VHH binders against Bifunctional chorismate mutase/prephenate dehydratase (pheA). Designs and how they scored, part 26

Target 1, 371 residues: Bifunctional chorismate mutase/prephenate dehydratase (pheA), of Buchnera aphidicola subsp. Baizongia pistaciae (q89ae5)
Amino acid sequence: MTLKNALLAFRNAINILDKNLINLLAKRKQLSLNIAHTKVKNNYPVRDIEREQMLLKNLTILGEKHFLNKKYIESLFSIILEDSVLTQKKWIKKYNLNKYKLEKISFLGSFGSYSHLAAQKYAKKHSKILTDKIYKNFSDVITSVEQQQSTYAILPIENQSSGLIIEVYKLLQKTPLFIIGNIYIHANHCLLAKKYTPILKIQKIYSHIQPFKQCSKFISLFPNWKLSNTTSTSEAIQHVAKENDNTIAALGNESYGELNKLEVIAKNISNKRNNITQFIILAQKKTYITNKKTHLKTIILISKKNENCEKIIRNILHKNKITLLKLKYYVTSKVLLEKIFFIEIENIYCIKHILKQFTIEIKCIKILGCF
Key: E = the ipSAE of ESMFold2; O = the ipSAE of OpenDDE; V2 = 0.75 times the mean of E and O plus 0.25 times the DockQ between their complexes.

## First folded at step 11 (VHH; framework vhh_7d4b_2)

Design Y6 (from X1 with S101Q; at its last look DockQ between E and O 0.02; V2 from the best seeds 0.00; counts 0 for: pae E 2.4 > 2, placed apart)
Fold by OpenDDE, look of step 11:
Structure Y6 (fold): chain B 371 residues (1-371), chain A 121 residues (1-121)
Amino acid sequence: as target 1 above (371 residues)
Amino acid sequence: QVQLVESGGGVVQPGRSLRLSCAASGFTFSDYSMGWYRQAPGKQRELVASIRSSGDYTDYADSVEGRFTISRDNSKNTMYLQMNSLKPEDTAVYYCARGYQWGDEYWMDVWGQGTQVTVSS
């Protein structure tokens, strides 16, 4: 290996490490924001000098074990800590300024749930500070916004592996709220237990129905497992955490597992590695339908006893030169041949006129949102 | 059993008033939007008025706006339609429905038997 090649290799290695450092710092910053949020909610001070000093001391000791200069480590982490404090202060200031206008976002589950992640992603995307409101069921999530307790609701509507979340669609038929946006989250399920236990010793697993479907291949490898449905992934994890049983496990998010002091028994257990869940954001505010084609229109159609409903819908759209972006459906009654369609189209200014064309054979037609 | 029962229909002279009632049973009335529809002879059934579950929002057909008022009492599981300044064109069978219609958007799944309203000189 030429000296030049060796140097290049080392430089590349350093570059990789530097990237890793940046990623770690980014993660740390995110945690600091979470801490800030928690502190504000519980009226804790931002700065804990004693904690900071102890942390620095411990880090310097750790640094020495790795043959790093004490002053160097102290200096470095002092900077990091100061940045953390500043980040928290800035966030809190912003929070306080918006306290009177603090918007709330409702979702299913708990801290660390996929819904929570979606909520965070939405807030970040729109540069909003939102207060999280956690509920145990989708109905309460929606009701909270209807009653103006929360400004936004986050709900899952589709997963690439398990399909449509029918429960949410049923609620969407009745709610006066509007869809104002979408968030996509990669679902990464883990098998979580209170203690590290060999996978073959697991006897029962807890989960919401969706993760069970999403991990069906993995689960099929263990035919002796008992499956228990919970109302949420968070509930499943909490249940396992509360029980003193090493033979039970939960499917869920690794982050929430960690929060509940569970151990990861298996990772990447989803049927698809790139399993994406689509979340919608609901609000009371209706988005304006404009003549601009940049907006999407989402429509729910409930058909009565017609096997040709899809064809009818497609024909109507085609005749009116409307671009169909997405068409999904689920069967509500096999006996009655009733289907509910979720349709995304390009926004058109004459949408109301088009909707009138559906009235003869359709039990329900509803504009869910335009965004 | 889910049921809607209309009452209050009759024969009146133009310019007079009627009040229709719809009694709901077999479901949680306060959880559902409701509406009044009418069907005249030889015509299609049409929306008259809709009201949200909480009663905080109402919608009317253009032809009845300002003359008709839809309301509800969730404690009594009853919806009302106050019809003022009645016209011969208002002659129809009036139906109570569970569900909503807001303009061209609608959802409905339960209907009453209907009550006849006749406006004639």
Scores: ipSAE 0.132, ipTM 0.514, lowest interface PAE 2.0, mean pLDDT 84
Fold by ESMFold2, look of step 11:
Structure Y6 (fold): chain B 371 residues (1-371), chain A 121 residues (1-121)
Amino acid sequence: as target 1 above (371 residues)
Amino acid sequence: QVQLVESGGGVVQPGRSLRLSCAASGFTFSDYSMGWYRQAPGKQRELVASIRSSGDYTDYADSVEGRFTISRDNSKNTMYLQMNSLKPEDTAVYYCARGYQWGDEYWMDVWGQGTQVTVSS
């Protein structure tokens, strides 16, 4: 009886201790949520393998001081650490979902277009979940951010084959929005056809004139192919998708082809592999910049003036030891020989001094952004 | 509100010239790229020529390069297609279109009704 009572007393003591253990685990879990909050503010990853290994080593040492088996402690805290990571991931996912419902990115194009791909790439690069908003012209894309209907706009500014996209540059001069980043899309044309279409049975290729020129080496491998021009690559893809004909193919965008349930017969068939379109991201917010940072990545300046502007720009940059990363221009009037310049520079650290020199000598400048 | 109206089509003999006009209204003409497209009987609509908003870049189909010239007058909200050395193969309905273009991206959102060009002999 006395033995039975002693056993019950020990069981009760163990139960009390187990309640304390649960309380400590709960408190540890609460602290993990505070850590998740800190990580999201500083864009740190949830899992830090080096830190986890160091913590586990320290806990093993502490356990040894209390005559606890190393493997036991390692196994126990491995489970606790995995729960902590899962808790932090769940909290961050919930936090981002609330933010996602408020943040939108606007662009010109369609789902599956290169602009859509650029928007997705920007979201991934910056760990964001964004709602896509598609507009039919660049002005509406920009206006959506100006009126706070969208958080970001993404716009193309240059393509390797066609040069500067002047329509966008004109809008950049008018908008109060800031350039906060760049995205580059390396795009190649693909040969697209209905499923189970052997390349040797293809007789006719649809596309726009530009992809035919850009893929001429590949096309020359099949001299019996008949080429049919269309108004766009997307129209060519839609035409092939609609036809009940396994002897035709389209030359165009892989993503749009897959959306139309076409099979990619060949990839990367362009004569040049560096088919690049540069996109910019516009927002009302500026990217964080510190006064002490000696090499900020890029600043973009616009200058419009009469003759000699390029020489003046280069001279000012040279005198101030500022690296010119890119200089582009377009002609606004061939009769008046007027140009508008777009420049990218390094080392924004001394911007006040440079701005004063630019305004004295050029007079017409606008800072588009820095990042 | 937004409207494109083509004019200048007709029947001409091979080797002659013709000038098409596209009058634009209801939008800021200088903010858009423009294009001329054509559709021959039994064929799909194809690009003939395109011109960006400031006239800084033009693009031509291989079949018309050297013979056709696209131009625009932003002060008159009008785009033109000068068609020289016309061939029977140029017979088609010609359409004016508004939008944007770069690389192989063409985003045309407004189209005209079309004007017939017939080159016969």
Scores: ipSAE 0.420, ipTM 0.757, lowest interface PAE 2.4, mean pLDDT 81
ESMFold2 (binder alone), look of step 11: mean pLDDT 85; pTM 0.860

## First folded at step 12 (VHH; framework vhh_7d4b_2)

Design Z1 (from Y3 with Y57F; at its last look DockQ between E and O 0.21; V2 from the best seeds 0.00; counts 0 for: pae E 2.3 > 2, placed apart)
Fold by OpenDDE, look of step 12:
Structure Z1 (fold): chain B 371 residues (1-371), chain A 121 residues (1-121)
Amino acid sequence: as target 1 above (371 residues)
Amino acid sequence: QVQLVESGGGVVQPGRSLRLSCAASGFTFSDYSMGWYRQAPGKQRELVASIRSSGDFTDYADSVEGRFTISRDNSKNTMYLQMNSLKPEDTAVYYCARGYSWGDEYWFDVWGQGTQVTVSS
């Protein structure tokens, strides 16, 4: 075989491979469109940074196994992922021209997290489509809205089992953003497994430590189950989804299970039926407290060093016949007996006057929102 | 710069004790929940213990409950893990993590480099 012929043969082989690559990319693009459709229907964000990162990591590892340069693989698939994102955005834009406003919502967590679910619920309620950004900390979530990178921020403020999320309240004291809404999410843990997995065949279950504890009664019904800890329920679900094993299951939420093509084997398996997390929606829009607009709720944050602060608050509300919806507090300093109060009250026509009274009697008051 | 640095790892015999420390810098330590994770060879990273920002609430994996104690000193920006009655199955790289926790949700955003704990006869 002449050198020329050999080269030609190799070149032809490469051309064939290139064609295959193009075909594969085309198929992937089509799947991206399908994903876009699914996301729109379910109000999922286009981008999942955590997923993308994980995907890239896995692909780079796979590349290394094939003796491909890590940077090369990372670069290549970064481009592919960006194209996917663009494709989805473009499609969603076309779709929305008729019915939905694209809004960026920031939250902490991963795709399928309770924060994500809260975001979806909010979007659905307000006919909005989620387009972006998962963050790794609460500060960045809030900052994203402050810097106008996102329109809304979703943050948890209270859980029925764990109480107030103090970290968020500390941020609320400092942020110029306003609470424009609330979302309540029931933490309903499910047992999730691959399709057609009988519950009696399960041998091992994956979960974060907390869901294991929260579902201890249910788990106790199956003493032979091995428990395996994961860093999150999302990770547990993903693990089960990736494994070709019909004897394993994960604890998590149904929505994320569905996203990962797992089936619900058991529902409502939590010890407590009313595990509710309250989320708030933050935005830059100043909600004007007007005596004319009947807002449903007014949320107030009070910081006071006085031991009688709660009594004062309650007295003011009572005198003015204001319904107290919620009063929670946390101690910021045990030594100084400083407390921060989170108060939800029913909005009344004279709410401005009442708020002024609060300001007079209580020097450190912040209106967080009216909605 | 936000940083977590683990120390106190080593090689010990079964039944012995170790105390891990995590020194935090570059952020307000008292504003975050903290946790310890571990990763054994060939296994997934798992939560070992967590502690809330105020230190009033702690949580443990079943495998370490009663043996391990997580604590924190906010004045020193340090978290600790007292590990008693160590077992060979406790052998892993232990990681300090910063994050948030509510209900059944745990999110950690900063990790240390890890410290090796080896329990062997």
Scores: ipSAE 0.684, ipTM 0.890, lowest interface PAE 0.8, mean pLDDT 86
Fold by ESMFold2, look of step 12:
Order: sequence, then C-alpha cells, then structure tokens
Structure Z1 (fold): chain B 371 residues (1-371), chain A 121 residues (1-121)
Amino acid sequence: as target 1 above (371 residues)
Amino acid sequence: QVQLVESGGGVVQPGRSLRLSCAASGFTFSDYSMGWYRQAPGKQRELVASIRSSGDFTDYADSVEGRFTISRDNSKNTMYLQMNSLKPEDTAVYYCARGYSWGDEYWFDVWGQGTQVTVSS
C-alpha cells in the first residue's frame, strides 16, 4: 500500500474509534441521569467525594494496565465526572421546580367548603399542588384567571336539588375561558370528637361558618351547644384533637378527622339529602392539555328564541349521528320565548359541520370547552 | 354604592300577616340571588328564605315553609317576604341579603340594616 493510502486508512480507523468514544460518553451521561433520580428519592447529595476519589483511583489503575499515562486518565475522567455532576444538578433543579410549582386555583367559598373540597379533588385527580384563592363573588373568581392572577377557577354549575346555577351560566356566556374538566361533590360533613366522647357530653362545637349553616337542622337538636367559629375546618379539627377535653367537637371532613386521631360520632348531618353539586374548572385555552381518548366531550352553549329549540337541537345531532351526553337549559324570557341551552356532545373531530348547521337554524352558539 | 333597604316591619298579633320589602340599588339586581335572614335576641342569624335571580326557584327554612312566601320583581329591583300565620317565635330582626344560593349553600356578600318584626299580644 502507498503512503497516501495507508494514511487515509489510519484516519478512517481513527474516525470509527471517535464515533465509538462519543457513543460511550452518551451512554455514561444517560446513566448519570438515572443516578440523579435515585439521589432525589434517597435525599443524597449530588457530589459524593468518597465515591469520586475511589472511581478515579480505580480508573487510573485500569488505565495504567493499558499503558495510558496516570495524569492523562485523571484529567480525562475529571472532565467527565464534572459533566456528570453538572448534569445531575440541572436535572434535580428542574425536578424540584416542577414538584414545587405553585399554581393557583380560585373559587367562591371558604376553606373546608364544598368548593374547596372540589378544588382539592381536582388537584388530587391531576397530581397538582395548588394554592387556594378565595373570592366573594363569581365574577372575581373568573376575572382572576382572565388576568392570569390564578391558573384555574372552579365554579358550581348545577345542584341536584336546586338545578342550574344561572348566575354562573350568565358569566360563561361572557368569558373567553375554557372548561377543562368537572368535579362532583357530595355532602359529607361529620361530627368529630376524641374517642369515647358521648354526644350528650358535648357542650361546644368548632367549625367554619359554612358547615354550621349546612348542618343547622342537626345542630338545632342540641340547643345548649355553643358554636365557635374558626377560620377553617382544619383549624377546628386540630383544636379539638389537641385539647384534652371530652366536651368539645368539630364539624368537618371524616378523613381529616381520622388523620388527627378523632372519631366520627355522627354522619349524614347535612340539611339537604340531595346535596350533590357539579363543579366546572375554567382555565385559559392555552393551558388546556387534551388527552385524545374516545370519551372526551365538547360543551356548547346555544341561545335561541324558539319554543321548539330542544327538538331542533336533538334533530341536528341525530341527523349527524352525534351522541348527546347532556342537555340543560334555562328560560331567559317566557314572553319572548327565549332559552339558553348548555349541551355536551361526544367529541368528534369534524365538528364544523354541526356548528354551521346550528348557526343557520339557531341564533347564537359558543364552544365552552373540550375535555 | 350598593344598598339594600328593608321595610314593612312592625308589631302584630299572632295569626296575622305582614309583608316585608327589600329595595335594592347600586347593582344589577337580576344577576343575583336574594335571601331573607332573621335574628332573634340571643340567637344566631338564620336563613328564612332564598330566591334565585330568575325567580324560578325558592327555598325555605322548615320553620316557615307553607306560611312565608318569598318573591321578587326584577323590574322594580325589589324582593318581598309575605309572612302569614305569624307566631311569637317569628319575632326577630329580618335582614335582606344579596349573593348566591344553590342547594343548601348560601353565600351572601351584601346585607341590609334589618327591620324589626314583633309578634305579641
């Protein structure tokens, strides 16, 4: 072989070896990410000086067995090791920021109210840590999300015994926010006290004002009870749990009472037997993340001046073979024969045809959400 | 300025009737639920009746159901409480309130100053 051909052959061989070296470094970096995950779970520091010293010593011994200079190996692996530490620090920093990111959820109510329980249920269902923001009216709840002061709003839209919450529907007509989910809440207030507390020995009840209102019929059966307002149901439960006093009790959530070593001494004490409330979650459209499952749904608001509007809606959906999941309405004027409809349909990808047909046959249409 | 002003209170004999009015100003009346509360001396304030913004759903305390009727006239920004077959235990200061109600949830943010109703012979 000529000198030029031999040199080209050696250069090609070096290129192949360099590719292999890069692959090995990439695999080593991948393993350092797995190490970072383990360190977070066990609360170990990123830099383990004893392991680093042992690793470097072993690698220089191995390198010398292959006729590689000790200082060369030390320098090379010192660079690789510092890259590993940097990679682990970056990963852990991102992991901690995501784990402790504090998004805000706004609602009307109080701590321990059904709106608060709905917010907690939503957070748990979606593995979120949310900071509560409480407002005095629904308009402020919605505005907080519109102005990006909160990430989510939660609002009631229907109660089983009283029907549609018209005030919220009126706001849904105006807001650009998107419905991203719903939550159902059942009444579950309990009377909680220390173990072996006889109900007849109880003299004082602690809770927030809302559970006192919701259980007023039960409370009226014990006219000698003194009611003490607390800032939250959690405060009431903790107070009763901490005191060595068998004459006091709290109104609150069963699970939180048991966590604080309290016993349920009465259940099902709310005034209304059919106290099931549906809540919706509102967010800016850009924060919505859809999982394209077969059970997703689209929610549409329709306004119409026509006595037969429900029949028209059902005919349009039937003709297009679209599943109607839910239809609700309220009357805006009996004299003008005007209704506002709130419908849920099974999510389909070709919805534009039905929107066009709704617009032709009815006055106003608005898509409220898809979830 | 948001205001609620009650009127129509007074002293009446048991078995008689009385009608309370609540005049609202400074806000869009038809956007809110309204309610009547009462407070007897030494007792907690309690819900008497509530009415949704459209007037199509009403709710009453067990102690007054069948005797009291809540109503509203959105064109006059006024809520009413017709109180029939009055009993001495109905004696209280009656307050009107503005806010939201559904099921047994009552969230009121504006209150009137109250009007006295006394049922005694």
Scores: ipSAE 0.473, ipTM 0.792, lowest interface PAE 2.3, mean pLDDT 81
ESMFold2 (binder alone), look of step 12: mean pLDDT 85; pTM 0.852

Design Z2 (from Y3 with S50Y E65K; at its last look DockQ between E and O 0.42; V2 from the best seeds 0.00; counts 0 for: pae E 2.5 > 2)
Fold by OpenDDE, look of step 12:
Structure Z2 (fold): chain B 371 residues (1-371), chain A 121 residues (1-121)
Amino acid sequence: as target 1 above (371 residues)
Amino acid sequence: QVQLVESGGGVVQPGRSLRLSCAASGFTFSDYSMGWYRQAPGKQRELVAYIRSSGDYTDYADSVKGRFTISRDNSKNTMYLQMNSLKPEDTAVYYCARGYSWGDEYWFDVWGQGTQVTVSS
């Protein structure tokens, strides 16, 4: 075989491979469009940074197994992922030009997390489409809105099981943003598995540590089940979805299960029925307190070094016949007897006067929002 | 720069104890929840223990409950893991992590380099 012929043969082979690559990319693009449709329907954000990172990591590992350079694989698939994101954005824009406003909502959590669900619920309620802002910490979530990178921030402030999220309250003391709404998410854990999986066939279940604990009574009914820890319920669901195994299941939320084509094998399997997380929506929008009953709720944050602070607060509210909706506190310093109070009160026509009384009696007060 | 540095790992016989430390720098330590993870060879990284920012709440994996104790000293920017009654299955690289938690969601954003714990006869 002449050198020329050999080269020609190799070149032809490469051309065939290139064609196949193009076809595969085309198929992937189509799937991206399907994903876009699904995301729009369910008000999911287009971009999931955590997922993307995980995907890239996995792909680089796979590349290494095939003796491909890590940077090369990372670069290549970064381009592919970006194209996917763009494709989705374009499609969404075209589809919803008149009906939905694209807005960026920042939150802490992965795709399919309860934070994500909160964001989704908010978006649905307000006919909005979520776009690209998952962060790894609360500070960055808030900063993204402060810097006008996102329009809204979604943050958890309380969970019925774990209590107040003190990290968020500390941030709320400092941020110029306002609370413009609340979202309550019920953590209804489900057992999720591949379609047509009998519960008795399950041998192993995947979950984060907390759902395992929260569903301990249900799990105890199946003593033969092996428990495997994951970093999140989302990861557990994804793992089960990727595996061709009908003997494994995940604990998680029904919505994300459905998105991953898993079937609900069991519902309401939590020990406690009322595992609710309260999320707040932060924005730059100024909230005006008026003497008109225009707002349903006023949120006040108080930080004070006074043992009688709660009594003072309650007395003021009582004297003014104000309905207390919620009063929670956290001790930030036992030594200094410093407490942070989160107060929800019903808005009344004389709310400004009452707030002034608070300011007089309690020096460290911040109105977080009226809505 | 935000940094977590683990120490205290080593080789011990079954039934013995080790105490791990995690020194935090570059952030307000008292504002964050912390956790310990471990990764054994060929296994996925798993949460071992969690502690809230104030130290008033702790959580443990079932496999270590009753044997391990997580604690923190906010004045020293240090978190600890007291490991008692060590077993061969506790052999892993242990990682310190900064995180957030509410309900059934735990998120971690900063990790240490890890410290090796080996339990062998």
Scores: ipSAE 0.274, ipTM 0.684, lowest interface PAE 1.9, mean pLDDT 83
Fold by ESMFold2, look of step 12:
Structure Z2 (fold): chain B 371 residues (1-371), chain A 121 residues (1-121)
Amino acid sequence: as target 1 above (371 residues)
Amino acid sequence: QVQLVESGGGVVQPGRSLRLSCAASGFTFSDYSMGWYRQAPGKQRELVAYIRSSGDYTDYADSVKGRFTISRDNSKNTMYLQMNSLKPEDTAVYYCARGYSWGDEYWFDVWGQGTQVTVSS
């Protein structure tokens, strides 16, 4: 045997061993799927950290008996165990999706929009898996739940920079749906670019007018940047993602950037960190929930009231020792001094008593929800 | 049938003024926010100004702030854009749109066909 031929033989032997290792990993992965089936049947959790720790300990002891470094074995099997957990989670998620017809949530927006993020946050908060249904206007969003095409609707009602979304409040006056929940989303402006883009190489920033205004302090740190307006932040992000150009970036939300495979070059770059959007969740009446042991919030619509309506509302709440959390209104007639009020109150245990007092003093009362 | 029809475009010299109108039909005008967008040759469509359904809030692109004024008359189902101190850079097709806006999100579902504004020396 020559030295060259011995090396070839060793390389071929290593190739055979590598194929065997891959086959064993594949077999181990199939057993992880069988374990996922058993866990679903018995309602066991996917991850059992105590058993994982014991397995790693036993494997390092076994590895040392075969002259393998302890840290090497720990690293190797930590990777294998994380893949096992991921495989089980994916399978269980797919099984649940196929076994049960999924509930649907309707909203106005796009994938990656703040409405989409609010829907995801609601689903996570309540341990639900929901199918997204996206519409082009608020009326269709609400109608989809009224006609039972979707279980939930999520809509914005207030943004700190823009104020009340009056269009939604007008629809709330007409709909028989109930508000069952509340989600707050913080605007998260980020500088987004293709991977491996140095910030000093950036020459041109794309975005909508609002992020340019809201990030002006950060932008001023780079006076040579050219700013280019787009129709929306999502369009700016899509444009940067499509171009083969490492000198351009976009301002927009982190989630939308990640969906378009952009890297976050800088985050938390807004001048103010108080731009919060409040979303509500609408559903059919039967999903209304009360919990007497927690502080509850109720949103009440009060309409068609002349002068002093605010004073009357505050007096009724004070007499019943109920905290007023929010009071907002818009004017429907300047001539008649007619306003429509929306109030949010806490800790309400006897809603019919409060409604009785309101109907004596104020015409046209509607309870929108308690959550 | 939902429609938006722009008018008032034309050719003007720099420093002059134009007033654009957008007539709306087929829907309850006061239920929607409205916006003006523009698109110059070879450039992306950009927001110029928007106005909320009640007219209580407006916003403008920095390039037109102080020169352009958006307004609406809900009794006439019409939105306006008063364009003063026009510059050659303002040359574009101007579109009106209806929809919703809050924060940094704008969602417009109906668009007009556009009206040409040309500012040439």
Scores: ipSAE 0.461, ipTM 0.794, lowest interface PAE 2.5, mean pLDDT 82
ESMFold2 (binder alone), look of step 12: mean pLDDT 88; pTM 0.889

